# VHH binders against EKC/KEOPS complex subunit cgi121 (cgi121): the designs that were tried, part 86

Target 1, 174 residues: EKC/KEOPS complex subunit cgi121 (cgi121), of Schizosaccharomyces pombe (q9p7j3)
Amino acid sequence: MILPLFPETQVHVFVYENVSNCAAIHEQLISQNPIYDYAFLDAATILYKKQVYSAIIRALEDRRDEQMKTKTIHSEVILSLSPKTEISSAFRQFSMTKKSKNIVVVKIDSKLTEEEEFERLDKLVEGNRVEFSDEELQKLIDFKVLKKNYKLDPSTLENPLASILSSIALRGYS
Below, E stands for the ipSAE of ESMFold2; O stands for the ipSAE of OpenDDE; V2 stands for 0.75 times the mean of E and O plus 0.25 times the DockQ between their complexes.

## First folded at step 13 (VHH)

Design pf8 (from pf1 with S30K; framework vhh_7n9e_1; at its last look DockQ between E and O 0.85; V2 from the best seeds 0.83)
Fold by ESMFold2-Fast, scan of step 13:
Structure pf8 (fold): chain B 174 residues (1-174), chain A 123 residues (1-123)
Amino acid sequence: as target 1 above (174 residues)
Amino acid sequence: DVQLVESGGGLVQAGGSLRLSCAASGFTFKAYAMYWGRQAPGKGREWVSGITWRGRSTLYASSVKGRFTISRDNAKNTLYLQMNNLKPEDTALYYCAAGLFPFSTDESDYDYWGQGTQVTVSS
């Protein structure tokens, strides 16, 4: 995807369901293996494409302005999904865990084409790739997790997009 | 109720300047990306400029880049467009729009629209 504000930045987003090796991937992330330099998100936390792209745009603004709070652009995307400023809370809320079953994977500044990233990730992730679409994300979301992460009530849960995007926009501002 | 109200249009000579304002009410202005578009008589809509939540990122159509400056004041819920070195081809109805997704040049992604303010540039 090309973002109008960051036309030189390569952005790829992949979705995998029924992933059987999340524990192994998590160990590689803890060891900071550069092969795993991606944002690995728990799909239980992601409902919309616009949710992911909103976090990416905020992270790219923070990188451009030398205001990143985390060490990599990929960890900054994870932070940017959170309505709160605390880094540890954002990672607990949105990052994949050893127990995750479905994941969303973001790659920024790839030196590879989208097809080459597909091939590479398919070797790292033992699961079924599905389309990055609102339809597919809706099959993987956990509404209990979503409600907790974004403080949604019954009235906003019917159409949560506005609340989610507002939360991403307003992090650090009242 | 949601409203976007543009002002500051008028008649100006080529080479002149105008500052447009868009006053927003009825929604959380600081959570929305804001945009200016324009429409000349008998022509389709043309995207002019956009600005993200805090004013940290802006983008301009090639036809206005270097001459127009978009800005916002979140404390006043107001969007601005400073137009310098105006040309007769800048003559159009200028309208503002708001979108919750932080940046899109696709108007189908916009949530709210103003009615517009007329800018006429004489040669």
Scores: ipSAE 0.819, ipTM 0.908, lowest interface PAE 0.9, mean pLDDT 92
Fold by ESMFold2, look of step 14:
Structure pf8 (fold): chain B 174 residues (1-174), chain A 123 residues (1-123)
Amino acid sequence: as target 1 above (174 residues)
Amino acid sequence: DVQLVESGGGLVQAGGSLRLSCAASGFTFKAYAMYWGRQAPGKGREWVSGITWRGRSTLYASSVKGRFTISRDNAKNTLYLQMNNLKPEDTALYYCAAGLFPFSTDESDYDYWGQGTQVTVSS
Protein backbone atom coordinates (compact mmCIF):
# COMPACT_ATOMS: atom_id res chain seq x y z
CA MET B 1 0.00 0.00 0.00
CA ILE B 2 1.17 3.52 -0.78
CA LEU B 3 -0.17 6.45 1.23
CA PRO B 4 -0.83 9.72 -0.67
CA LEU B 5 1.33 11.78 1.71
CA PHE B 6 4.23 9.26 1.62
CA PRO B 7 4.33 8.04 -1.98
CA GLU B 8 7.81 6.48 -1.71
CA THR B 9 7.01 4.47 1.43
CA GLN B 10 5.57 0.99 1.00
CA VAL B 11 3.45 -0.24 3.89
CA HIS B 12 2.01 -3.70 4.43
CA VAL B 13 -0.30 -4.84 7.20
CA PHE B 14 -1.03 -8.48 7.98
CA VAL B 15 -3.37 -10.17 10.43
CA TYR B 16 -2.81 -13.60 11.92
CA GLU B 17 -5.17 -15.58 14.12
CA ASN B 18 -4.39 -18.53 16.36
CA VAL B 19 -0.69 -17.76 16.63
CA SER B 20 1.16 -20.45 18.58
CA ASN B 21 4.66 -18.94 18.76
CA CYS B 22 4.20 -15.45 20.20
CA ALA B 23 6.66 -16.26 22.99
CA ALA B 24 9.35 -17.12 20.42
CA ILE B 25 8.64 -14.00 18.40
CA HIS B 26 8.75 -11.90 21.57
CA GLU B 27 12.22 -13.26 22.41
CA GLN B 28 13.43 -12.30 18.91
CA LEU B 29 12.07 -8.78 19.35
CA ILE B 30 13.84 -8.39 22.69
CA SER B 31 17.10 -9.56 21.12
CA GLN B 32 16.58 -7.01 18.31
CA ASN B 33 16.86 -9.63 15.58
CA PRO B 34 16.68 -7.62 12.33
CA ILE B 35 14.68 -10.37 10.61
CA TYR B 36 11.81 -9.46 12.98
CA ASP B 37 11.82 -5.77 12.10
CA TYR B 38 8.03 -5.33 12.10
CA ALA B 39 5.52 -3.86 14.49
CA PHE B 40 3.83 -6.79 16.23
CA LEU B 41 0.52 -5.68 17.77
CA ASP B 42 -1.94 -7.64 19.87
CA ALA B 43 -5.07 -7.95 17.71
CA ALA B 44 -7.15 -7.81 20.88
CA THR B 45 -6.44 -4.05 20.84
CA ILE B 46 -7.26 -3.32 17.18
CA LEU B 47 -10.80 -2.82 15.89
CA TYR B 48 -10.39 -0.81 12.67
CA LYS B 49 -8.12 -0.56 9.66
CA LYS B 50 -8.32 3.21 10.14
CA GLN B 51 -6.98 2.78 13.68
CA VAL B 52 -3.81 1.16 12.34
CA TYR B 53 -3.39 3.53 9.40
CA SER B 54 -3.88 6.55 11.67
CA ALA B 55 -1.00 5.36 13.84
CA ILE B 56 1.13 4.65 10.76
CA ILE B 57 0.51 8.09 9.29
CA ARG B 58 1.31 9.77 12.60
CA ALA B 59 4.52 7.76 12.95
CA LEU B 60 5.60 8.59 9.39
CA GLU B 61 4.93 12.29 9.91
CA ASP B 62 6.98 12.24 13.10
CA ARG B 63 9.84 10.41 11.38
CA ARG B 64 9.91 12.90 8.51
CA ASP B 65 9.92 15.79 10.97
CA GLU B 66 12.57 14.22 13.25
CA GLN B 67 10.11 14.05 16.15
CA MET B 68 10.12 10.31 16.78
CA LYS B 69 10.23 9.30 20.45
CA THR B 70 11.29 5.70 19.89
CA LYS B 71 14.22 4.08 18.09
CA THR B 72 12.46 2.53 15.09
CA ILE B 73 9.55 3.40 12.85
CA HIS B 74 7.83 0.18 13.93
CA SER B 75 8.11 0.99 17.63
CA GLU B 76 6.84 4.46 16.77
CA VAL B 77 3.69 2.93 15.28
CA ILE B 78 3.09 1.17 18.60
CA LEU B 79 3.48 4.46 20.48
CA SER B 80 1.23 6.22 17.98
CA LEU B 81 -1.71 3.93 18.77
CA SER B 82 -1.69 5.16 22.36
CA PRO B 83 -3.64 8.07 23.85
CA LYS B 84 -0.76 8.47 26.33
CA THR B 85 2.70 9.91 25.71
CA GLU B 86 4.53 7.38 27.88
CA ILE B 87 6.36 4.81 25.76
CA SER B 88 6.19 1.99 28.33
CA SER B 89 2.42 2.41 28.63
CA ALA B 90 1.96 2.17 24.87
CA PHE B 91 3.99 -1.03 24.60
CA ARG B 92 2.21 -2.59 27.59
CA GLN B 93 -1.19 -1.82 26.11
CA PHE B 94 -0.73 -2.52 22.37
CA SER B 95 2.28 -4.75 21.71
CA MET B 96 2.03 -8.46 21.15
CA THR B 97 2.95 -10.31 24.35
CA LYS B 98 4.07 -13.88 24.99
CA LYS B 99 0.40 -14.71 25.73
CA SER B 100 -1.15 -13.10 22.66
CA LYS B 101 -3.25 -15.33 20.39
CA ASN B 102 -3.96 -13.06 17.45
CA ILE B 103 -1.71 -10.36 16.03
CA VAL B 104 -1.57 -7.47 13.59
CA VAL B 105 1.80 -7.04 11.93
CA VAL B 106 2.95 -3.82 10.25
CA LYS B 107 5.86 -3.47 7.84
CA ILE B 108 6.97 0.02 6.86
CA ASP B 109 9.60 0.77 4.18
CA SER B 110 9.05 -2.59 2.52
CA LYS B 111 10.99 -3.18 -0.70
CA LEU B 112 8.66 -6.07 -1.50
CA THR B 113 5.17 -6.63 -2.85
CA GLU B 114 2.53 -7.57 -0.32
CA GLU B 115 2.74 -11.26 -1.27
CA GLU B 116 6.54 -11.29 -1.17
CA GLU B 117 6.50 -9.68 2.28
CA PHE B 118 3.88 -12.20 3.36
CA GLU B 119 6.10 -15.08 2.24
CA ARG B 120 8.90 -13.70 4.41
CA LEU B 121 6.65 -13.05 7.41
CA ASP B 122 4.93 -16.42 7.13
CA LYS B 123 8.24 -18.14 7.92
CA LEU B 124 8.29 -16.26 11.24
CA VAL B 125 4.67 -16.52 12.42
CA GLU B 126 3.00 -19.83 13.24
CA GLY B 127 -0.62 -18.92 12.72
CA ASN B 128 -3.35 -18.44 10.12
CA ARG B 129 -3.36 -15.31 7.99
CA VAL B 130 -6.72 -13.56 7.68
CA GLU B 131 -7.66 -10.48 5.71
CA PHE B 132 -6.76 -7.07 7.10
CA SER B 133 -10.35 -5.83 7.17
CA ASP B 134 -12.75 -4.36 9.68
CA GLU B 135 -14.79 -7.55 9.40
CA GLU B 136 -11.91 -9.78 10.46
CA LEU B 137 -10.62 -7.34 13.09
CA GLN B 138 -14.08 -7.31 14.70
CA LYS B 139 -13.74 -11.07 15.30
CA LEU B 140 -10.41 -10.69 17.11
CA ILE B 141 -10.96 -7.59 19.26
CA ASP B 142 -11.36 -7.70 23.02
CA PHE B 143 -13.84 -4.91 23.79
CA LYS B 144 -12.87 -4.86 27.47
CA VAL B 145 -9.26 -4.16 26.45
CA LEU B 146 -10.34 -1.59 23.88
CA LYS B 147 -12.48 0.22 26.47
CA LYS B 148 -9.60 0.28 28.93
CA ASN B 149 -6.95 1.40 26.42
CA TYR B 150 -9.00 4.32 25.11
CA LYS B 151 -11.08 5.00 28.25
CA LEU B 152 -14.34 4.56 26.36
CA ASP B 153 -17.67 4.88 28.12
CA PRO B 154 -20.62 2.58 27.33
CA SER B 155 -22.21 5.04 24.88
CA THR B 156 -19.08 5.38 22.74
CA LEU B 157 -18.25 1.66 22.87
CA GLU B 158 -21.09 0.97 20.40
CA ASN B 159 -19.28 2.99 17.71
CA PRO B 160 -15.89 3.97 19.07
CA LEU B 161 -14.13 4.97 15.84
CA ALA B 162 -14.27 8.71 16.40
CA SER B 163 -13.04 8.40 19.99
CA ILE B 164 -10.16 6.15 18.97
CA LEU B 165 -9.06 8.31 16.05
CA SER B 166 -9.31 11.45 18.18
CA SER B 167 -7.13 9.83 20.84
CA ILE B 168 -4.47 8.99 18.25
CA ALA B 169 -4.66 12.47 16.75
CA LEU B 170 -4.47 14.36 20.04
CA ARG B 171 -1.76 12.54 22.00
CA GLY B 172 0.84 15.13 22.96
CA TYR B 173 -0.60 17.85 20.73
CA SER B 174 -0.83 20.98 22.93
CA ASP A 1 -23.99 21.99 15.76
CA VAL A 2 -21.11 21.28 13.38
CA GLN A 3 -20.50 24.19 11.04
CA LEU A 4 -17.95 24.97 8.34
CA VAL A 5 -18.33 28.50 6.91
CA GLU A 6 -16.22 29.69 4.01
CA SER A 7 -15.48 33.32 3.31
CA GLY A 8 -13.10 35.49 1.30
CA GLY A 9 -14.42 34.75 -2.17
CA GLY A 10 -15.20 37.39 -4.74
CA LEU A 11 -14.36 38.82 -8.13
CA VAL A 12 -10.70 39.22 -9.01
CA GLN A 13 -8.69 39.94 -12.16
CA ALA A 14 -6.51 37.23 -13.66
CA GLY A 15 -3.10 37.25 -12.02
CA GLY A 16 -4.59 38.43 -8.75
CA SER A 17 -4.79 36.86 -5.34
CA LEU A 18 -7.46 35.90 -2.82
CA ARG A 19 -7.32 34.33 0.61
CA LEU A 20 -10.17 32.03 1.57
CA SER A 21 -11.06 31.19 5.16
CA CYS A 22 -13.09 28.31 6.56
CA ALA A 23 -14.32 28.90 10.11
CA ALA A 24 -15.09 25.71 12.01
CA SER A 25 -17.26 25.10 15.07
CA GLY A 26 -19.02 22.25 16.85
CA PHE A 27 -16.19 19.69 16.71
CA THR A 28 -12.60 19.27 17.87
CA PHE A 29 -10.95 21.02 14.92
CA LYS A 30 -7.35 20.02 15.74
CA ALA A 31 -8.21 16.30 15.48
CA TYR A 32 -9.40 16.64 11.88
CA ALA A 33 -7.66 16.74 8.54
CA MET A 34 -8.99 19.61 6.44
CA TYR A 35 -9.53 19.97 2.73
CA TRP A 36 -10.50 22.40 -0.02
CA GLY A 37 -12.51 21.39 -3.05
CA ARG A 38 -14.09 23.36 -5.88
CA GLN A 39 -16.81 23.05 -8.44
CA ALA A 40 -16.73 25.08 -11.63
CA PRO A 41 -19.90 25.75 -13.66
CA GLY A 42 -20.71 22.69 -15.76
CA LYS A 43 -17.95 20.63 -14.18
CA GLY A 44 -17.82 17.96 -11.54
CA ARG A 45 -16.25 18.47 -8.14
CA GLU A 46 -12.45 18.80 -8.07
CA TRP A 47 -10.24 18.02 -5.10
CA VAL A 48 -7.92 20.99 -4.56
CA SER A 49 -5.82 20.59 -1.44
CA GLY A 50 -5.59 18.93 1.94
CA ILE A 51 -3.72 19.39 5.21
CA THR A 52 -3.21 16.95 8.07
CA TRP A 53 -4.65 17.44 11.54
CA ARG A 54 -1.43 19.00 12.92
CA GLY A 55 -0.79 21.09 9.81
CA ARG A 56 2.54 19.42 9.11
CA SER A 57 1.72 17.76 5.77
CA THR A 58 -0.06 19.16 2.73
CA LEU A 59 -0.99 17.94 -0.71
CA TYR A 60 -2.18 19.83 -3.80
CA ALA A 61 -3.89 18.98 -7.05
CA SER A 62 -1.51 19.43 -9.99
CA SER A 63 -3.66 22.23 -11.39
CA VAL A 64 -3.00 24.48 -8.37
CA LYS A 65 0.39 23.36 -7.06
CA GLY A 66 2.82 26.23 -6.74
CA ARG A 67 0.02 28.83 -6.84
CA PHE A 68 -2.16 27.84 -3.87
CA THR A 69 -1.11 27.37 -0.25
CA ILE A 70 -3.27 25.58 2.32
CA SER A 71 -2.75 26.36 6.00
CA ARG A 72 -4.58 26.07 9.29
CA ASP A 73 -4.66 27.79 12.67
CA ASN A 74 -5.77 25.24 15.25
CA ALA A 75 -6.02 27.89 17.96
CA LYS A 76 -8.58 29.81 15.88
CA ASN A 77 -10.31 26.74 14.41
CA THR A 78 -9.74 28.17 10.94
CA LEU A 79 -8.55 26.72 7.64
CA TYR A 80 -7.08 28.94 4.91
CA LEU A 81 -6.38 28.80 1.20
CA GLN A 82 -4.05 31.46 -0.20
CA MET A 83 -4.64 31.62 -3.95
CA ASN A 84 -2.05 33.46 -6.03
CA ASN A 85 -1.66 34.04 -9.77
CA LEU A 86 -5.34 33.27 -10.30
CA LYS A 87 -6.54 32.19 -13.73
CA PRO A 88 -10.02 32.24 -15.28
CA GLU A 89 -10.10 28.43 -15.01
CA ASP A 90 -9.91 28.81 -11.20
CA THR A 91 -13.44 30.26 -11.26
CA ALA A 92 -15.51 27.98 -9.05
CA LEU A 93 -17.44 27.53 -5.84
CA TYR A 94 -14.78 26.70 -3.22
CA TYR A 95 -15.79 24.60 -0.22
CA CYS A 96 -13.96 23.17 2.74
CA ALA A 97 -14.35 19.74 4.29
CA ALA A 98 -13.19 17.93 7.41
CA GLY A 99 -12.33 14.28 8.03
CA LEU A 100 -11.31 12.65 11.28
CA PHE A 101 -8.92 10.24 9.56
CA PRO A 102 -5.40 11.80 9.43
CA PHE A 103 -5.38 12.26 5.66
CA SER A 104 -7.32 10.94 2.67
CA THR A 105 -7.95 12.03 -0.91
CA ASP A 106 -11.07 9.84 -0.87
CA GLU A 107 -14.04 12.09 -0.13
CA SER A 108 -16.00 9.17 1.34
CA ASP A 109 -13.68 9.57 4.35
CA TYR A 110 -14.86 13.15 4.96
CA ASP A 111 -17.35 13.88 7.72
CA TYR A 112 -18.30 17.55 7.35
CA TRP A 113 -18.72 19.95 4.43
CA GLY A 114 -19.14 23.68 4.04
CA GLN A 115 -21.56 25.33 1.62
CA GLY A 116 -18.83 27.18 -0.27
CA THR A 117 -17.72 30.66 -1.30
CA GLN A 118 -17.70 31.83 -4.92
CA VAL A 119 -14.45 32.81 -6.60
CA THR A 120 -14.72 34.47 -10.02
CA VAL A 121 -11.61 35.26 -11.99
CA SER A 122 -12.04 37.61 -14.90
CA SER A 123 -9.74 37.75 -17.82
Scores: ipSAE 0.743, ipTM 0.880, lowest interface PAE 1.1, mean pLDDT 92
Fold by OpenDDE, look of step 14:
Structure pf8 (fold): chain B 174 residues (1-174), chain A 123 residues (1-123)
Amino acid sequence: as target 1 above (174 residues)
Amino acid sequence: DVQLVESGGGLVQAGGSLRLSCAASGFTFKAYAMYWGRQAPGKGREWVSGITWRGRSTLYASSVKGRFTISRDNAKNTLYLQMNNLKPEDTALYYCAAGLFPFSTDESDYDYWGQGTQVTVSS
């Protein structure tokens, strides 16, 4: 996928459910294995496609303007999901853990087609790919975690998208 | 009470310039991407330009690129559109819109709309 704001940057997003090797993937990430150069998100924390793309766009803007707070564009995507400025908090909130079962995987600066990238990623992730859609994300979300991450209350839960996007936009500016 | 109020429109000769403003109130302006659109007589709505919530990225329709400049002042809750080298085909009702998604040309992603300001460019 090509974002209008960043026509030179190809982005791919994948969703996996029932992933059996998150612990193994996590170890590779800790070891900074370049083969695992993705943003691995816990699907339990992602409710909307727009949530993910908002974070991506913010991260890409920051990179372009040399304003990233993290070392990599993928880590910046994770940070950009968070309403908090602390990197450690953002990772605790949104990053895949050893205990994750469902994940959203983001690839920035892909040189491959979506299908080619999927084939590559499928060698790393032991799970079932599902459609990257609001419908599928809604099946994987943990609302307890979502509420906590974005401090949603009963009034904002009626339209959580607005609150989530606002939180992403306002990080560091509240 | 959410409001987007456009101003700065008027009658100008071809080659002239105008600066439109959109004053926002009733919502957190800096959390929203902002957009200009226009509607010419007998035509549908046309996307003109967009700017992200932090004002760090802008895009323009091909028809106005190089002539129009979108900007925003989050401290003043105001969106601007500097229009230079205006052409008769730029004649339209120019409206401001706001959306939470960082950028979209899909009007379904917009949450708030202004009533518009008329821009007329004579030959």
Scores: ipSAE 0.911, ipTM 0.947, lowest interface PAE 0.4, mean pLDDT 96
ESMFold2 (binder alone), look of step 14: mean pLDDT 86; pTM 0.866

Design pf9 (from pf1 with T28I; framework vhh_7n9e_1; at its last look DockQ between E and O 0.72; V2 from the best seeds 0.00; counts 0 for: SAP .68 > .668)
Fold by ESMFold2, look of step 14:
Structure pf9 (fold): chain B 174 residues (1-174), chain A 123 residues (1-123)
Amino acid sequence: as target 1 above (174 residues)
Amino acid sequence: DVQLVESGGGLVQAGGSLRLSCAASGFIFSAYAMYWGRQAPGKGREWVSGITWRGRSTLYASSVKGRFTISRDNAKNTLYLQMNNLKPEDTALYYCAAGLFPFSTDESDYDYWGQGTQVTVSS
């Protein structure tokens, strides 16, 4: 299972396509509105479920061990996707922007069922929910962005999973 | 080429201790979660323990918790299993595994497997 190490921490991940209000959501995130306490990722940067869960597990380890570099667990997930240590670079590369069309949304420490959390989130996001699956993520990815974010060459673009997961594992240690 | 080579098995009396090692090569060890599994005669494979990339998180099967300790030395590309208070039911072929996904108890998520080292606990 994705979270056998953190059995008391409930995590939900949602994917939305054709989101029409990313600019409004972005303004709420800048304003630090607590209703929007999620990690909002640009789906153009996410190819695999394992990519997201790897970042979540790293963020949760860092929180437990008091090694977080950002102010919230959700911002720590965004940092944890990045191969680079600079916080601003990670947000530039992976966060939803005002111009994003498709997003991946992560909630950590949820006290709600997935359906209940979805009902809350659906009031905030104007878009169409799709399944959090590798099949749906592959439809939303921008491979040019993926190549840039993880510095993939043509051979690693054929099978990028190992390069992506290695980057998440090794940030700050290699 | 990837290799995982276990060592340190042997015959021990019930209540005794053994330390297993798993020497890794052919991949970036510190990018992988590492695991121990075992297979007793006539039984299926059993998940025993796992440890994340840098050794900060561990998990154990309930049958070994409190008796076994998993650890890793990333500088030496080596995984360890300290086994204390051994019981006859611990008799098995012990093998290590590596997975690039940071932690899973589902063996379908693992990428590499060792051949195993035999542990036999008499009594």
Scores: ipSAE 0.787, ipTM 0.898, lowest interface PAE 1.0, mean pLDDT 92
Fold by ESMFold2-Fast, scan of step 13:
Structure pf9 (fold): chain B 174 residues (1-174), chain A 123 residues (1-123)
Amino acid sequence: as target 1 above (174 residues)
Amino acid sequence: DVQLVESGGGLVQAGGSLRLSCAASGFIFSAYAMYWGRQAPGKGREWVSGITWRGRSTLYASSVKGRFTISRDNAKNTLYLQMNNLKPEDTALYYCAAGLFPFSTDESDYDYWGQGTQVTVSS
């Protein structure tokens, strides 16, 4: 995807369901293997495409302005999904774990095409690719996790988009 | 009740300047990206400019880049458009819009719209 504010930045987002090797991927992330330089998110935490893109735009603004709180643009995307400023909390809330079953994978600054990234990522992830769409994300979301991460009450659960996007926008400025 | 109210339009000579304001109420202004669009008589809508949550990023249509400056004051819930070196081709109804998604030039992504303020630039 090309973002109007960052036209030189390549952004690819992939969704995998029924992933069987999350423990192996997690170990590669802890060892900081550069092959795994992506943001690996638990799909249980992602309800909308706009949620992911809002976090990406915020992370890209922070990188441009030399205000990143984390070491990489991919970890900054994870932080930017969180309504709070605590880095460790954001990673616990949104990152893939050894027990994850469905994941959302973000790649920023790829020098490869989307198709070439698919080929690389399919070798790393043992799961089924699905479309990055609100329809597919709604099949993978865990509403209990979403409620906890964004502090949603029953009234906002009927239309959580506004609360989610507001939380991303207002992190550190409320 | 959500409202966006534009002001500051008027008649100005080519080469002149105007400053438009858009006063927002009824929503959390600082959570929304804000936009200016325009519509000339008998023509479709044209996207003019946009600004993210805290004014850190701005974008302009090529027709106005270098002449117009978008800004916002979140403490006052107000969006601005400083228009310099105005041309007769800038004559249009100028309206503001708010979108919760942080940046889009596609007006279908906008949640709220103002009624507009008329800008007329004479030759």
Scores: ipSAE 0.805, ipTM 0.898, lowest interface PAE 0.9, mean pLDDT 92
Fold by OpenDDE, look of step 14:
Structure pf9 (fold): chain B 174 residues (1-174), chain A 123 residues (1-123)
Amino acid sequence: as target 1 above (174 residues)
Amino acid sequence: DVQLVESGGGLVQAGGSLRLSCAASGFIFSAYAMYWGRQAPGKGREWVSGITWRGRSTLYASSVKGRFTISRDNAKNTLYLQMNNLKPEDTALYYCAAGLFPFSTDESDYDYWGQGTQVTVSS
């Protein structure tokens, strides 16, 4: 897809459940294998499509303005999900781990169609692709992790979207 | 209590300029994307411009691009719309709106609206 604010940048987002090779993917990321040039997120930490797109937009703004805190746009997306400014914290909070079972995969600056990108990614991920929707994300979320990541309390849990988006927006603000 | 209060509207001749302001209160202004819309007599609401929460990105309707400039001051909780080279077809009630998603032209994504300020451009 193309974001209105960034018409020259094509973005694709995929969701996989029951992924069996997250550990292997993680090792490739650590080794900085260019074939794995994606943002791999733990689906247990993602509740809304708007959450992911908010992070993407923030990362793209930072890149455009030469204000990225991380080395790559994909790592910046991960950072942009977090209410914290610490990169290590953001990765611990939202990045796919060796123990992850369900993942959200983001591709920035894709030169391929969604289907072509899927075919490419499908060679890397051993799992079942599901629709990128709030409905599917809701099935994969770990609310304990979500509450921890965004410091949600009983009052904010009534509208977690508002709290999540606010947290993303206000990262870095005192 | 959430409030968005527009000001700066008025009567101006074609080719003239106006600067609209939208004063926000009752919510964390810097957490919201802000928008200008307008409604001309006998017409529906029209999206005019949007700006992300940090003010780093802006977008304009094709009808106003190159003539209008949206900006914001988060320290003052204020949204602005500089309107240059105004045309009679710009005559409308201009309203500001706020939404948490970084950018959307869909009003269903907005949470708060102002009452609007009247802009009239004479021939």
Scores: ipSAE 0.909, ipTM 0.946, lowest interface PAE 0.4, mean pLDDT 96
ESMFold2 (binder alone), look of step 14: mean pLDDT 86; pTM 0.869

Design qj12 (from qi3 with G26R; framework vhh_6qgx_2; at its last look DockQ between E and O 0.94; V2 from the best seeds 0.75)
Fold by OpenDDE, look of step 14:
Structure qj12 (fold): chain B 174 residues (1-174), chain A 123 residues (1-123)
Amino acid sequence: as target 1 above (174 residues)
Amino acid sequence: QVQLVESGGGLVQAGGSLRLSCAASRFTFSDYAMAWFRRAPGKEREFVAAITYTGSSTFYTDSVKGRFTISRDHAKNTVSLQMNSLRPEDTAVYYCAATYAWDYWTPRAYDYWGQGTRVTVSA
């Protein structure tokens, strides 16, 4: 996938459900295994495709502007999902944990086709790939976690997209 | 209120050894990666070493590789830094820090910091 504002940067997003080896993946991440150079997100925290795209775009903008707060573009994506400026908080809120069952995986700066990247990632993730769509994400979301992460209230719960995007966009300004 | 308390600093001659210790309390120690940073006079704070949540992996800045060893004790909620073959350029205040993230080299990733312990290496 090519983002219009970043035509030279190829991005791939994958969704997996019923992942059995999140603990093993987590171990590789914390050990900084370069084979696991992805952003692994807990799907329980993701409701919309636009939420993920917004975070990716913000991370890419930060990189473009030489204003990244984290060391890697993938960690910047994780940070960009959060309305908070604290990196650890963003990881706690949105990153895959050892207990996660469903995940969203983001690859920035891919040199492979989507299918080729999938083949590589499929060797790492033991789960079922599902479509990256709002419909599929809605099946995996934990609304309690979502409400907590973005401080959603009854007035915003019926259509939380605007609030979520605003929170991402205005991080550091509130 | 989270506390990180460093100890073990002091004056040592070049080629000598020191063992720093950091005692952690009032947070879930096992959920955090632990690290040591240092700040030399007139310089910015820099990464020294980190150890993962479980202790399965360690990371070091290039200048201390082979000389320093980071370790942690989950039972005691402590992290240690064994410093061997010390050099005058190792002179600094050493800080213990904790992070939930795996961005180990980024100071801003760390939620908790100790007050530091001074290490002075004489020529």
Scores: ipSAE 0.859, ipTM 0.918, lowest interface PAE 0.6, mean pLDDT 95
Fold by ESMFold2, look of step 14:
Structure qj12 (fold): chain B 174 residues (1-174), chain A 123 residues (1-123)
Amino acid sequence: as target 1 above (174 residues)
Amino acid sequence: QVQLVESGGGLVQAGGSLRLSCAASRFTFSDYAMAWFRRAPGKEREFVAAITYTGSSTFYTDSVKGRFTISRDHAKNTVSLQMNSLRPEDTAVYYCAATYAWDYWTPRAYDYWGQGTRVTVSA
């Protein structure tokens, strides 16, 4: 998929449930294995497709403007999900951990079709792919985590999308 | 309140050795990657070495490879830097730092910093 504002950038997003090897994937990420150059997100933190796309857009805007704070575009997506500017905190709150069960995986700058990228990713992830959709994400979310990560109060939990997207867009300006 | 305290700095002649130590307290040490940075007079902080939260992988700036060894001890909540074959250009204040992220080379990725310990290497 190509986002309208970034016509030369191929992006793929995958969702896996019941992943049995998150600890092994995490070890490869911390060891800087280039085969694992994706953004691995904990699905317990993701409720909406738009949440992920907004973080991707923010990361791409920061790259375009030479304002990236992290070394890779994929780590920048992790930071961009956060309402705060602290890199370590964003990783703690949104990245896949060794204890994660369900994940969202983002590939930016892919030179492969979605199916080709899936075939590569499927060799790395021991779990079941599900559709990247609000319906599937709703099954995997942890609302306590979502509320804490975005500091949602009871008045915003009825329709949290706008609050979440605003937090992503406005990070660093308040 | 997180605390990182460096020790082991001092004056040493070129070719000598020093062992720096960093004691960590008041956070989950086993969740954090640890690193050493240094600041020479008039320069910005420079990455020296990092070790993953498990201790499984280490990373070094090129100028110290083969001379410096980073290690960690989960039981004592310490990270150490063994510095061998020291050179005058290793003269700097050395800082211990901790991050949950795996962007080891970027000072901005580190949440916690020690106050530093001075290493002076005489020609």
Scores: ipSAE 0.519, ipTM 0.792, lowest interface PAE 1.9, mean pLDDT 90
Fold by ESMFold2-Fast, scan of step 13:
Structure qj12 (fold): chain B 174 residues (1-174), chain A 123 residues (1-123)
Amino acid sequence: as target 1 above (174 residues)
Amino acid sequence: QVQLVESGGGLVQAGGSLRLSCAASRFTFSDYAMAWFRRAPGKEREFVAAITYTGSSTFYTDSVKGRFTISRDHAKNTVSLQMNSLRPEDTAVYYCAATYAWDYWTPRAYDYWGQGTRVTVSA
């Protein structure tokens, strides 16, 4: 996928359900294995496609403006999902864990097509691919986790999209 | 409150060795990476070494590779830094820090910090 504001940047987003090897993937992530240079998110934290795209756009804006808080663009995506600029907390809130079951994987600056990235990821992830769509994400979300991460009250939980996007856009100053 | 307490600093001659230790109280290491940072007089805080929560991987800044070794003891809730072949440019206050993130080189990624222990290496 190409974002209008960043036409030079290739972006791919993948969703896997029923992943059995999250502990092995997590070990590779913490060990900084370059093969795993993706943002690996827990699908329990993601409700909408726009939530992921808003975080990607924010990370790309911060990279463009030389304002990244983290060392890599994929870490910046994880941070950008959080309503606050606290790196450790953002990873606890949104990144996959060794106990995750469903994951959302983001690749930025891919030299590969979407199909080629799927081929590569299918060798790393032991799970079932599903479409990156609001319908599929809504099957995987944990509303208790979502409410906690974005501090949603009963009125915003009925229609959380605007509140979530506002939280991502307004973390810190911009 | 979570507390990280460093010990083992002191004055040593060039070529000597020191072992720094960091003890955590009211905190568990089980899901956190541990790191050492240092700040020399008039300089910024810089990364020295880090160890993953599993202990399976370690990371070092180039200037200390082969001279320093980071290790951890989960049962004692401690992380240590063995410093060999010390040089005057290693003179600094050394800080222990902990993070859940795997962005080990970025000071801002760490949510727990000790108060530091001073290391002075004389020529």
Scores: ipSAE 0.800, ipTM 0.891, lowest interface PAE 0.5, mean pLDDT 90
ESMFold2 (binder alone), look of step 14: mean pLDDT 82; pTM 0.842

